# VH-VL binders against q54fm4, part 11

Target 1, 189 residues: q54fm4
Amino acid sequence: MSTAPSPTITSPTQTSPVVINKSLICQDSTVSNGVQIAIGTVLHPRSSIIISEGAGPIIIGENNIIEELVQIVNKSPEPMIIGSNNLFEVGSYIECKSIGNGNVFEPKCKILKNTIIKDQCSIGAGCIVSEDKICENNTIIAQTQNSQIQTTSTLPYDHHSSIHMTHLELLHKSIPLFHTIKKTPILEK
Below, E stands for the ipSAE of ESMFold2; O stands for the ipSAE of OpenDDE; V2 stands for 0.75 times the mean of E and O plus 0.25 times the DockQ between their complexes.

## First folded at step 14 (VH-VL; framework fv_lerdelimumab)

Design x6 (at its last look DockQ between E and O 0.20; V2 from the best seeds 0.00; counts 0 for: pae E 8.1 > 2, placed apart)
Fold by ESMFold2, look of step 14:
Structure x6 (fold): chain C 189 residues (1-189), chain A 121 residues (1-121), chain B 109 residues (1-109)
Amino acid sequence: as target 1 above (189 residues)
Amino acid sequence: EVQLVESGGGVVQPGRSLRLSCAASGFTFSSYGMHWVRQAPGKGLEWVAVISSDGSYKYYADSVKGRFTISRDNSKNTLYLQMDSLRAEDTAVYYCAKDRYSLWFGYFDYWGQGTLVTVSS
Amino acid sequence: SSELTQDPAVSVALGQTVRITCQGDSLRSYYASWYQQKPGQAPVLVIYGENNRPSGIPDRFSGSSSGNTASLTITGAQAEDEADYYCNSYDSSGNHLYVFGGGTKLTVL
């Protein structure tokens, strides 16, 4: 199981230039009114971002990757805030209060209500972050066959950012080849 | 050029009301969240309220909740703050601020020059 | 009580480097934005989204963060940089959605 960012470091000078000026929202995704998505964020088909009846808005930052079958749901009257450069892998479920930046949510993990995930956390496949929990920066949560463990990572942040941006460039070029994109206004002209 | 011009400030007694206006130009007003931020004389900045681009979401600092109402008229490119039950501690310069985004992230990229509200007996 | 703490004053010699710090629990989850305010003027955004400069802000301004602390760095400080500096961040503690630090007066010697 892979619940931590790779230790491999790539210098910024070897990163291809990124020209990302809009979000990509696949037509087969579901997005409630009241969801704001900043530039560069990609929603894959069959992902959903849902505001329940009477709940507050969902605000999603820049350059996030939201994979297939991911569900982000706000049931609280308060705003849900999700930062930038996060990777939400297939089938993860998000009902947080807030999520910071540069986090990885591996497949089928569950982030339950009123949770706070800070920066550079890795939540392993199938892991559960219980209600009201706060995951401080660099937290790694992984699952063994019998239990869920928590440790702190010292992996370099700049390596994660470079890999993430390369992945994002690929998605911005490739997704329109295979999927219809919703006609939404860009956040800033 | 982006321009925000506040008006409606003045001197009032405690318990009275004022309505502030902010005239916006140089950008598509209806595409952005808008904020009010205040600064008491000689003091720091304090966030007051936000309204989403279409007006569907409004949020307030606890210190003004229930007394202040933020609103907007996108046809007139104007942001408003209705201030009721004014208190001495509401004395401040009130700034209109543009969010970079359509809802709100709290990045106030353009500010007006402010309008002074003085609450004194 | 403020949830974002800044030192009230900092001095720097002309041409030297200075850091202005901002500390609070919310900064572990949300990046600070930074505002410069000169006497009698409205605030001006100088840093957002961790380390982005709006158009017209000199490249001597940069931002960084570590743990629950955000920093604004001015390299090669100029006389015109003398101002008050405020950090700001989202905060859902129930008092505010956004909170400013108390401000730091920068004096260029």
Scores: ipSAE 0.008, ipTM 0.565, lowest interface PAE 8.1, mean pLDDT 82
Fold by OpenDDE, look of step 14:
Structure x6 (fold): chain C 189 residues (1-189), chain A 121 residues (1-121), chain B 109 residues (1-109)
Amino acid sequence: as target 1 above (189 residues)
Amino acid sequence: EVQLVESGGGVVQPGRSLRLSCAASGFTFSSYGMHWVRQAPGKGLEWVAVISSDGSYKYYADSVKGRFTISRDNSKNTLYLQMDSLRAEDTAVYYCAKDRYSLWFGYFDYWGQGTLVTVSS
Amino acid sequence: SSELTQDPAVSVALGQTVRITCQGDSLRSYYASWYQQKPGQAPVLVIYGENNRPSGIPDRFSGSSSGNTASLTITGAQAEDEADYYCNSYDSSGNHLYVFGGGTKLTVL
């Protein structure tokens, strides 16, 4: 009985650092005219960034991860400003005034209109941040059996940043292998 | 090294027109929003106008709206400010400034040395 | 128009810490950027996005925000830090997309 040699899964030694020098927007994402996306930011398939009629532009910073089925919508005449290094997980709905840096929006959470999320916040899965709310730095919102709770994180920012960058590098390597990427859209008014 | 060089300033009479230019080098000009900021003699800074990286979006301060036109030629790495119907209060050093991003985050990370515009009768 | 207000002048002794504050409604929603301007020179970005420093800016410069205020802090002021400092932010009033504070003259004693 010739024991077939177990295929040595040679883990591709990714020896070369991934240089992130562009945005990565999948072809099957929806992006309105007037949306600006900075370098490093990734839009997964079936994500949408929508400017409603008469609404202001959407400005998205660097190195954001926008996963599948995420909806970012501006309905306000004012600009929507999203900072850098944020993670928007699957199915989250974002209708905020502004988002800072290093935030995590877990699956199917909802950020309602005129909301301000500052830095290093975590919005739990399925949680709803009500209209006109201001989440200060390091705010954690989580769902319990009976209610949503809010607390302040004491964790250092460094952990989130390291994990996020690693994730981002992986996405920049992997997504183009499996998905068609949009060419830099000429956003014409 | 990023360089921004303004030109076109001078002395003009009220009601006249002037066109400023800003020559950019040391970065991918077409990838960034560009601004004009002015400073009257002995006064503070005043934002004037912005144009997105591809020129699709333009915004102006109310003080210059309808009179000034911002534009760019990415093939020439040049930013322009057409100033019509000039007023005495338009007298200032005019700076071109680079935005950190493609639109208008408003972080002016590089400035030119400015060009002086004097509007006087 | 939305106003950003700054103290017109502040002083700091050499090697000491000084905080320059900017106040305005827009700062509740948006981060400020800070610019240093020396006489006869163009402004230089020193802080953006609350507490980010551009390349070449010394680490003694830092930024913070609270409520409707933004602050630039210089920890261990040097003689070369004597300059005018301007804050800037988005103008939520719509009259100007961006608004500058009136500027603060910093004197190093």
Scores: ipSAE 0.017, ipTM 0.626, lowest interface PAE 7.1, mean pLDDT 88
ESMFold2 (binder alone), look of step 14: mean pLDDT 91; pTM 0.942

## First folded at step 16 (VH-VL; framework fv_lerdelimumab)

Design y3 (at its last look DockQ between E and O 0.03; V2 from the best seeds 0.00; counts 0 for: pae E 8.4 > 2, placed apart)
Fold by ESMFold2, look of step 18:
Structure y3 (fold): chain C 189 residues (1-189), chain A 121 residues (1-121), chain B 109 residues (1-109)
Amino acid sequence: as target 1 above (189 residues)
Amino acid sequence: EVQLVESGGGVVQPGRSLRLSCAASGFTFSSYGMHWVRQAPGKGLEWVAVISYDGSNKYYADSVKGRFTISRDNSKNTLYLQMDSLRAEDTAVYYCAKDRYSLWFGYFDYWGQGTLVTVSS
Amino acid sequence: SSELTQDPAVSVALGQTVRITCQGDSLRSYYASWYQQKPGQAPVLVIYGENNRPSGIPDRFSGSSSGNTASLTITGAQAEDEADYYCNSWDSSGNHLYVFGGGTKLTVL
């Protein structure tokens, strides 16, 4: 059980965010104006995608899974770019410059500012990717008792993709049964 | 004034290689992503490749992946395109284009006048 | 591959309003940008994001979007607006980063 205080998030400002058909965005999630989310991405309750005042847009690709209490925050005037098929597990914090495709961010990991995560990386639970770091394809960051270690995965990409898509399909079937979904807006005045 | 000047175009036989250059001036070159975009004679625009501000990220259109290599030298304010295994369908005017942002956001706010590459047997 | 579809040609009378459209699945996810190209010249960015104009682009140019469609509107078309217009958008499928529409030839009558 978590005893941490409730996270502080900012309210959306100006205009409503554009949401994508077939994305599942739970009513209790927070999405700033200026965020673009591609088809298939799922936002769980109490997740947030926040553009700080004066910051650039956030672009998020297809078929991502963004679990509860995940915070994706852009504080930079540059755009934040997140690719497709990424899994952001409970309570992870993301303040990257960019994230590629097929990555896993395990619970409560922190991806700090100005970082670049390429493809098929795995960031272990509670791990911190320090400011300005670049994680090349297939990087694994894991936590030991007193330190983080970095290795390179040799697992084929299609095994990760299969597990992710099965998980995503289950979420698309199950989430509407238990949660209210935000109405999908039409991109028009 | 922002200026982008392409060079290195010409006539090349199929299967050969060619290297294009783009000299940049009038802006901080090392702060921005850079692209190559091509246009076959009488046809529309086709994006070719992008490189992030520091050269750490590179992406390619499927039509050129494995054959073309984008690179940059920030000390010389120069963007490059190494084109290997050239094919007739690579015949086009090649434009150098500046990204509005440091990575690969894809707003091409300044363009060069292009250099013609002709691949003929 | 995700495709962006544009009408190949559109005409407008001098001083009238014209809309150039761009359709594609990627436009449900991402905004379009718009480029003007006159014969023998390099393209020029006229709209980025949904409706932002670069410095030096006249106020008569505006952008909008709805569903899978983006539009470039020219209010009070001028003779110098005669050009080819290309839409461009992000493709996050992992195969291509950006895709251009086929272009629309605008004729000012």
Scores: ipSAE 0.016, ipTM 0.600, lowest interface PAE 8.4, mean pLDDT 83
Fold by OpenDDE, look of step 16:
Structure y3 (fold): chain C 189 residues (1-189), chain A 121 residues (1-121), chain B 109 residues (1-109)
Amino acid sequence: as target 1 above (189 residues)
Amino acid sequence: EVQLVESGGGVVQPGRSLRLSCAASGFTFSSYGMHWVRQAPGKGLEWVAVISYDGSNKYYADSVKGRFTISRDNSKNTLYLQMDSLRAEDTAVYYCAKDRYSLWFGYFDYWGQGTLVTVSS
Amino acid sequence: SSELTQDPAVSVALGQTVRITCQGDSLRSYYASWYQQKPGQAPVLVIYGENNRPSGIPDRFSGSSSGNTASLTITGAQAEDEADYYCNSWDSSGNHLYVFGGGTKLTVL
């Protein structure tokens, strides 16, 4: 009676925690010269960050997720400032003056020129934030059948942050496996 | 160590021209926007001009537009300010200032000691 | 008048806390930067962005913002902190890209 060798339960390979220590810019993304992108930020393929001729800088903070077909464009001599921990989903168009932290821009939304989006806002899919608008903290803009509605979120920010970081870690782990990454120039400290 | 050294200041008559220089060292000059900021005697600071890291973009204060020209030679690590049609109100200490970024952002993280320009009859 | 307004002078006792405030519409959109200038010297960047200190700037310097205001706070003022302080931001008027406040003279008593 040949005792079948007990299947060696291979201990789950403790996947070493992904250390986010760089920006992740896919080769197929378009980034103008002069754009500053902080550590952790991810640019998916076919995303674009464009500084128009004569326009000011675009500064992007840490740990942003910029998905496919996202267009971030500065046409103003003034700078475009984007904070940290924002999610720009597929096809969103951004031409704002400034964006704070922890915002979500759902697919194909449009942020028009001279707008200010503060912190922890959510712009719904296909929604348009008009020119010169200021969205205060925790603003939610959503599309209904007939109109856009605006309300204020009561959700705690911590939950959103946790999900975002998990997403970010996943991207940092997975994207380099499937996409060629641009060499990030070493910025002088 | 980052160093900015202005030169070219002096006393000139109204309507004359003057060229300021700023010699930069201690950083990759070609990677940063550069500014001129001036300060009239006993007065506050006034931004004058900016040039992008590659010199492709220039902007001026309205007070100097059409009269002043900012330029740079990255091979020489030198910033310039050509001042034409000088006026009495242009009298000031002129500072060279480094931007923190490649394009004009406006964080002047390093300043020279300045050079005095006096426009007087 | 400057698009950024500052009190022309403030005083603080040695070791005490002082706040210098800058006000202007541009500050609703952009962070201010703060510069210290001692007599006969060039300005020195002390605070930029939300609350960033350049290397070499003591931790007693801090920045904050609210509405259309930005503030520089010195916690535990030292004698060497006596200087003029200028805020700076973008100019929305179109006359300049940048605008400085009028400056605040800080006296340490």
Scores: ipSAE 0.384, ipTM 0.780, lowest interface PAE 1.3, mean pLDDT 90
ESMFold2, look of step 16: ipSAE 0.008; ipTM 0.544
ESMFold2 (binder alone), look of step 16: mean pLDDT 91; pTM 0.933
ESMFold2 (binder alone), look of step 18: mean pLDDT 90; pTM 0.931
OpenDDE, look of step 18: ipSAE 0.111; ipTM 0.698

Design y4 (at its last look DockQ between E and O 0.02; V2 from the best seeds 0.00; counts 0 for: pae E 14.0 > 2, placed apart)
Fold by ESMFold2, look of step 16:
Structure y4 (fold): chain C 189 residues (1-189), chain A 121 residues (1-121), chain B 109 residues (1-109)
Amino acid sequence: as target 1 above (189 residues)
Amino acid sequence: EVQLVESGGGVVQPGRSLRLSCAASGFTFSSYGMHWVRQAPGKGLEWVAVISSKGSNKYYADSVKGRFTISRDNSKNTLYLQMDSLRAEDTAVYYCAKDRYSLWFGYFDYWGQGTLVTVSS
Amino acid sequence: SSELTQDPAVSVALGQTVRITCQGDSLRSYYASWYQQKPGQAPVLVIYGENNRPSGIPDRFSGSSSGNTASLTITGAQAEDEADYYCNSWDSSGNHLYVFGGGTKLTVL
């Protein structure tokens, strides 16, 4: 199965609405038994969601975008909980305890064990969120030449949400044209 | 034991409003999408509305859009349907239904027993 | 067309096999689910995701699909299987998010 480029996100076009009614899991992604993925979430090729031997489940909410080479790994016996509307960009590594909603994890960032990322946070490219750290709502972590800095976002939530949904809708249209899709996982409770 | 109990049905005149409630128990209410589905007397099932597990996404059938509002209070394990500008064709038994997973699967694995709404002049 | 079409009635002799069908353009893209409704009762999910049975549903119930058609099969029909059966799927046209078929009344003779 070939890797295909991600579509470029454009401004919203006012045509027939796109209905997101399933998750979109590319065949050459890796998903462990015990992972639950809610509707709308997209897994790009070569992404992985792994439960290590003896570890607890991974529960992933709605409408997340998980790009190529992203690794989400639970090595803890506790459940890993990831909320909704998060963007995990290429090559990011996630070993959190929990992640809330509407967060952006820029390329190759690392979210280390037992971290808690709440809502509307942005973790900059190559940044490392150290073990046990708690990122409160609206935290921005960015990389400079010699350090990481932390500030608070002022970007309105509705604006960010609109851009994310436009991107998600484009992916749901375009990815099936270029990739073989796994059936949506059906999980017992 | 999963239970869904609807209430708030009754007889109402056209153009009036009514609010339905659905009390949920026996499962983690905040983890699931919830639906309203209705059935007119002697007729089939018609999907009405859905709300996501946290309440951030809501969708409606075209027949009720702009008139009905779905909502939930996760602290009280309660789903609501606010029904404005009621019409005779809204007469139905209204069921509360649990999505098996999330709002986009549409597998209604548990249903309440329904509450009757009659809209007549 | 976003409608799901079901035959309004089907009969089966006790112990025999019956197939209830559901047709619609949405079924080319999405799985169907199936609901059983007995008189005076709420619907019960019997099949989801093509051929998965919820806990408590007898193994005589199975599902299948091909093209624009989904089927519910009851092997060895029992008296208690007499009910209305509805299919449900996503609306491929974007008019409604979820659509039910018109229902099939199954009579067990």
Scores: ipSAE 0.005, ipTM 0.473, lowest interface PAE 14.0, mean pLDDT 82
Fold by OpenDDE, look of step 16:
Structure y4 (fold): chain C 189 residues (1-189), chain A 121 residues (1-121), chain B 109 residues (1-109)
Amino acid sequence: as target 1 above (189 residues)
Amino acid sequence: EVQLVESGGGVVQPGRSLRLSCAASGFTFSSYGMHWVRQAPGKGLEWVAVISSKGSNKYYADSVKGRFTISRDNSKNTLYLQMDSLRAEDTAVYYCAKDRYSLWFGYFDYWGQGTLVTVSS
Amino acid sequence: SSELTQDPAVSVALGQTVRITCQGDSLRSYYASWYQQKPGQAPVLVIYGENNRPSGIPDRFSGSSSGNTASLTITGAQAEDEADYYCNSWDSSGNHLYVFGGGTKLTVL
């Protein structure tokens, strides 16, 4: 009776917490000169941050996630300022004046020119934020079958932040394994 | 240490021209946008002009547009302000200021001591 | 035209806290920068962004923003803090790229 050796459950090697100490910009992303990106921010492949000719700077804060096919474009001589902890999902188009902190831009949404997005907003997939619009804190824009609706979120910010940081950590671990990273200057505080 | 030293100020008659210079040192001049800011005697600060790090983009206040020209020579680490068709209201201390960024973001993190321009008949 | 407004003068007792406020529509979109100017001297950047201090600026200086306002706070005012303080931001009105406030004269008592 050959006692089958008990499978040694190799305890999952506690992967040391990844210290986020740099920005991650994939080589196949497009970033104009003059774009400032803070630490922790991730640009996925085929994302683009473009300063048009004669346009002002684009400043991107910390710990943003910019996914594939995202387009951030400044066409204004005024600066475009993006805060921290924002998620730009696949295919979103951003031509805003400013974006605050902790916002979510779902796939293929469009933020048009001169728009201000404050903090902790959520723009639904395919939604369009019209020109010159100001989205106050906690604004939710969502697409229904018949119309685009706007409401205010009652959810605590802390919930979104924890998920975002987890996501960010994962990206910082995984992206360098599969993609070549650009050497990019980090916005110094 | 970052240093900005303005020169070229003086007393001129209305309609005349004057050229200001700003000598920069202590930083990579070609990597930053540069500004001119002026201050009339006893008055507040007024932004005048900006030039991008490479000199490809220039912007002016409406009050000086068409009369003033901002330029730079990165090989000499020098910023210039050509002032034409000067007016009495152009009387001010003119400061050169370093932008914190390569483009004209508008954080003036270093200032020169200024040069006085007096336009009087 | 987008204007930034400041109180022309404020006073603070030595060691006390003072807040200088700047108000304007541009501040809804952009952070202000603050500049200290002592008599006969060039302006010095003291706060930029929401609350960033350049090197050499004491930690008693802090910045904040709310709505269409930006504020410079000096916690524990010192005699050397007596100066004019100017706020600055972008001007979206099209006449200027940047606009300064009118300045606030701070007297330390």
Scores: ipSAE 0.334, ipTM 0.768, lowest interface PAE 2.1, mean pLDDT 90
ESMFold2 (binder alone), look of step 16: mean pLDDT 90; pTM 0.924

Design y5 (at its last look DockQ between E and O 0.08; V2 from the best seeds 0.00; counts 0 for: pae E 13.2 > 2, placed apart)
Fold by OpenDDE, look of step 16:
Structure y5 (fold): chain C 189 residues (1-189), chain A 121 residues (1-121), chain B 109 residues (1-109)
Amino acid sequence: as target 1 above (189 residues)
Amino acid sequence: EVQLVESGGGVVQPGRSLRLSCAASGFTFSSYGMHWVRQAPGKGLEWVAVISSDGSRKYYADSVKGRFTISRDNSKNTLYLQMDSLRAEDTAVYYCAKDRYSLWFGYFDYWGQGTLVTVSS
Amino acid sequence: SSELTQDPAVSVALGQTVRITCQGDSLRSYYASWYQQKPGQAPVLVIYGENNRPSGIPDRFSGSSSGNTASLTITGAQAEDEADYYCNSWDSSGNHLYVFGGGTKLTVL
C-alpha cells in the first residue's frame, strides 16, 4: 500500500509588498528625449510620449498609468505638465496644455490642444475635449447615443485613489515579469 | 567653448529703464532656450524669464511680469532683457543662462559672469 | 507657490561624505538640478535630472530623489567643494516656471 506523499501545501509565499520606487517604462514604449517621468508612473507597451520638433518639454508626475496605444504629444513650444495619479486608458490621445491629478481618461478619448484638465476629472470613452477647453475639478464628460454630456462628479476622491494605487501596485509587480523595462532614459542629447 | 557675456548693468533710479544684453558664443544660439536669473546681494538665485529658441514664446516670474521683456536676436547671438519701471528690489546681479536642451527644462548648463544692476534712489 | 527648502548651512570634514537635501512638493513630480556657486562666481550646474553630471563635474557629485526630496551627495569632499549649493525645479504652482531653493552653504572642515 504505497502511501501517496501528502501534497506539501506550500504556504502562499507572502509576496513582500511591492515598493514603488521607480518608474516603469516598457521597452516597447516610445518616449522622446526631454520627457520627465516621476516615480511610480507606468508606461505600457506601445504607449507613446512624444515631443514634436521645436516643442516644449513634457513633465509627468508620479504614479500615472499610461496604457497601451496611449499617445501623449506636445506640439506646442510651451511645456506640457501632467500631474500625478492619472489613468490614461488604451488608445487615448492627449495634446493638452496641462493635466492635474487623479484624472481618468477612458479608451480612445481625445484631449485636444491647449486644453486644461484640472483634478479628478473623468473623460469618457471616445469623448473629445475641444481645443482650449478648461475642465474644472471633478468634471465628467460622457458619451451618450446622441451627444457628449458634461456634469460634475459627486463621488469622493478617496475611492478613486485607493483603486488607482491598487492597480498601480499590481502593475509594478506584474509588468516586469512579462515585459522588458527600459533603463532610465539618459536625457543627454 | 560656450561663452555668455552679460552687459548693460549699472546704477539707475527707481522708475527708470535699463536694457541688458548677453552675447553668446560657442554653441548654436538659435537652438536653445535662454534664461535670465538674478541674485540680489547676499541672497539666493531667482529665475526671471525664459525665451524660446525662436523667440516666439516667453515666460516671466510674477515679480517682473509686465515690467520686464525678454527678447533675442538670433542673427546676432544676443539675448536681451528690457527692464522697465525698475524697483529697489530689482537690485541684483543678472545672469544669462543657457538651457541644456532645446526645450525649456530649466537645466542651466552655462552661465555668464553676470552684470550688476543697482536700483537706488 | 511651490517652495523648495534647503538647510542654510552644512559642514563636512575633508574626505567625508555630505548630503545636501532639497524639499518641496514639486520634487515629487519633477527632477531637480543642482548648482554650485563659489564666492564672486557664477553658478555652475553640477547635477541635473535624476543623477546626471555635466562634463567636467567630478564623479564625487551625485544626485538622488525620494518622495518630495532631492539630494546632492558629495562623496569624499574636497576643499574646493566649499560653496553655496542651490537646488532648482519646476514650479508646480503655475505662478513661476522654475523655483530655486534658498541655498545651502557648505563648509569643508
Scores: ipSAE 0.043, ipTM 0.667, lowest interface PAE 4.4, mean pLDDT 89
Fold by ESMFold2, look of step 16:
Structure y5 (fold): chain C 189 residues (1-189), chain A 121 residues (1-121), chain B 109 residues (1-109)
Amino acid sequence: as target 1 above (189 residues)
Amino acid sequence: EVQLVESGGGVVQPGRSLRLSCAASGFTFSSYGMHWVRQAPGKGLEWVAVISSDGSRKYYADSVKGRFTISRDNSKNTLYLQMDSLRAEDTAVYYCAKDRYSLWFGYFDYWGQGTLVTVSS
Amino acid sequence: SSELTQDPAVSVALGQTVRITCQGDSLRSYYASWYQQKPGQAPVLVIYGENNRPSGIPDRFSGSSSGNTASLTITGAQAEDEADYYCNSWDSSGNHLYVFGGGTKLTVL
């Protein structure tokens, strides 16, 4: 049974005003029943948001960008909560407990079960956030040849939000030109 | 040319049953979600039910849950609505409607002519 | 308990522009689609998504939205545009998956 999206958080303070009042869900994306997606969020083709049998709902906030081949999967009976203004780049895999706001998940990174990612974290390409890990605000995880390095960013939250909203504006202009869009979640066949 | 032709409407007493059919042609029926939408005489449109392309998922308006059953036979290109425990409030023209996309999306791009169901004692 | 509200009637002079509006909280998150229905006929989809016209729908029909309101605009209204117009969207009240507005009777004078 699908439910209407309900925003749980507001957009962050912006360096320039933008108005995003629609979600864009490409027809070629896969979205399970029980997924809620708030305004401004963009699902690229071949992305998937899957609720495994017996698992709880997935609630996704505003203004997220979910790129091609991203997989967001809830296998837990608990709800998965994803905040706002997050960027999930190509091929990333997400099985978190929760994700906050303003995070970047670079290509092919993996966010494993029961993880908690707070705000303004950057998870580098190919990096793995292991089960049960908690990434505090402003965490940067990067992959070097055979190890992961963790540091803390000092960039303010507003800087990420400005770049992110510019990216969203471009997507909201361009996606409808090249893809069929939908507003009602697709039920898996 | 896409065509949808409803049949099976008529006058029945409250508490009785009817089965509506919708014959589809001019498109690959098994690739699309299908809907029933009704319109009481002199009133507006009301969505009734949807069925997925393979028939595995079915959803109903609250006003008909437990009384109506949507089904399809993809080998016969036919959509059905089994209406049980009919009430006076079910009196309407019933339309068969095609979803525009291969999965249900809620844009009704082709409609049948409708079949009238009158529930009257 | 309809989630989509339309004015019951609107008039337009032949050749003039008219807007038909549809209001509901769900329109903040979901696009409306628009259906034209002439007496004794089945509805016809005229606008879907934000502003997409199905093949065969004249370009005088357009759609727009702002906030909780969706609008159907007919520029240069013709006699054949006289009809009932329904908006449709996701039902945020939980009574139906999809909800229609109450309809707007357009009279072309």
Scores: ipSAE 0.008, ipTM 0.472, lowest interface PAE 13.2, mean pLDDT 81
ESMFold2 (binder alone), look of step 16: mean pLDDT 90; pTM 0.937

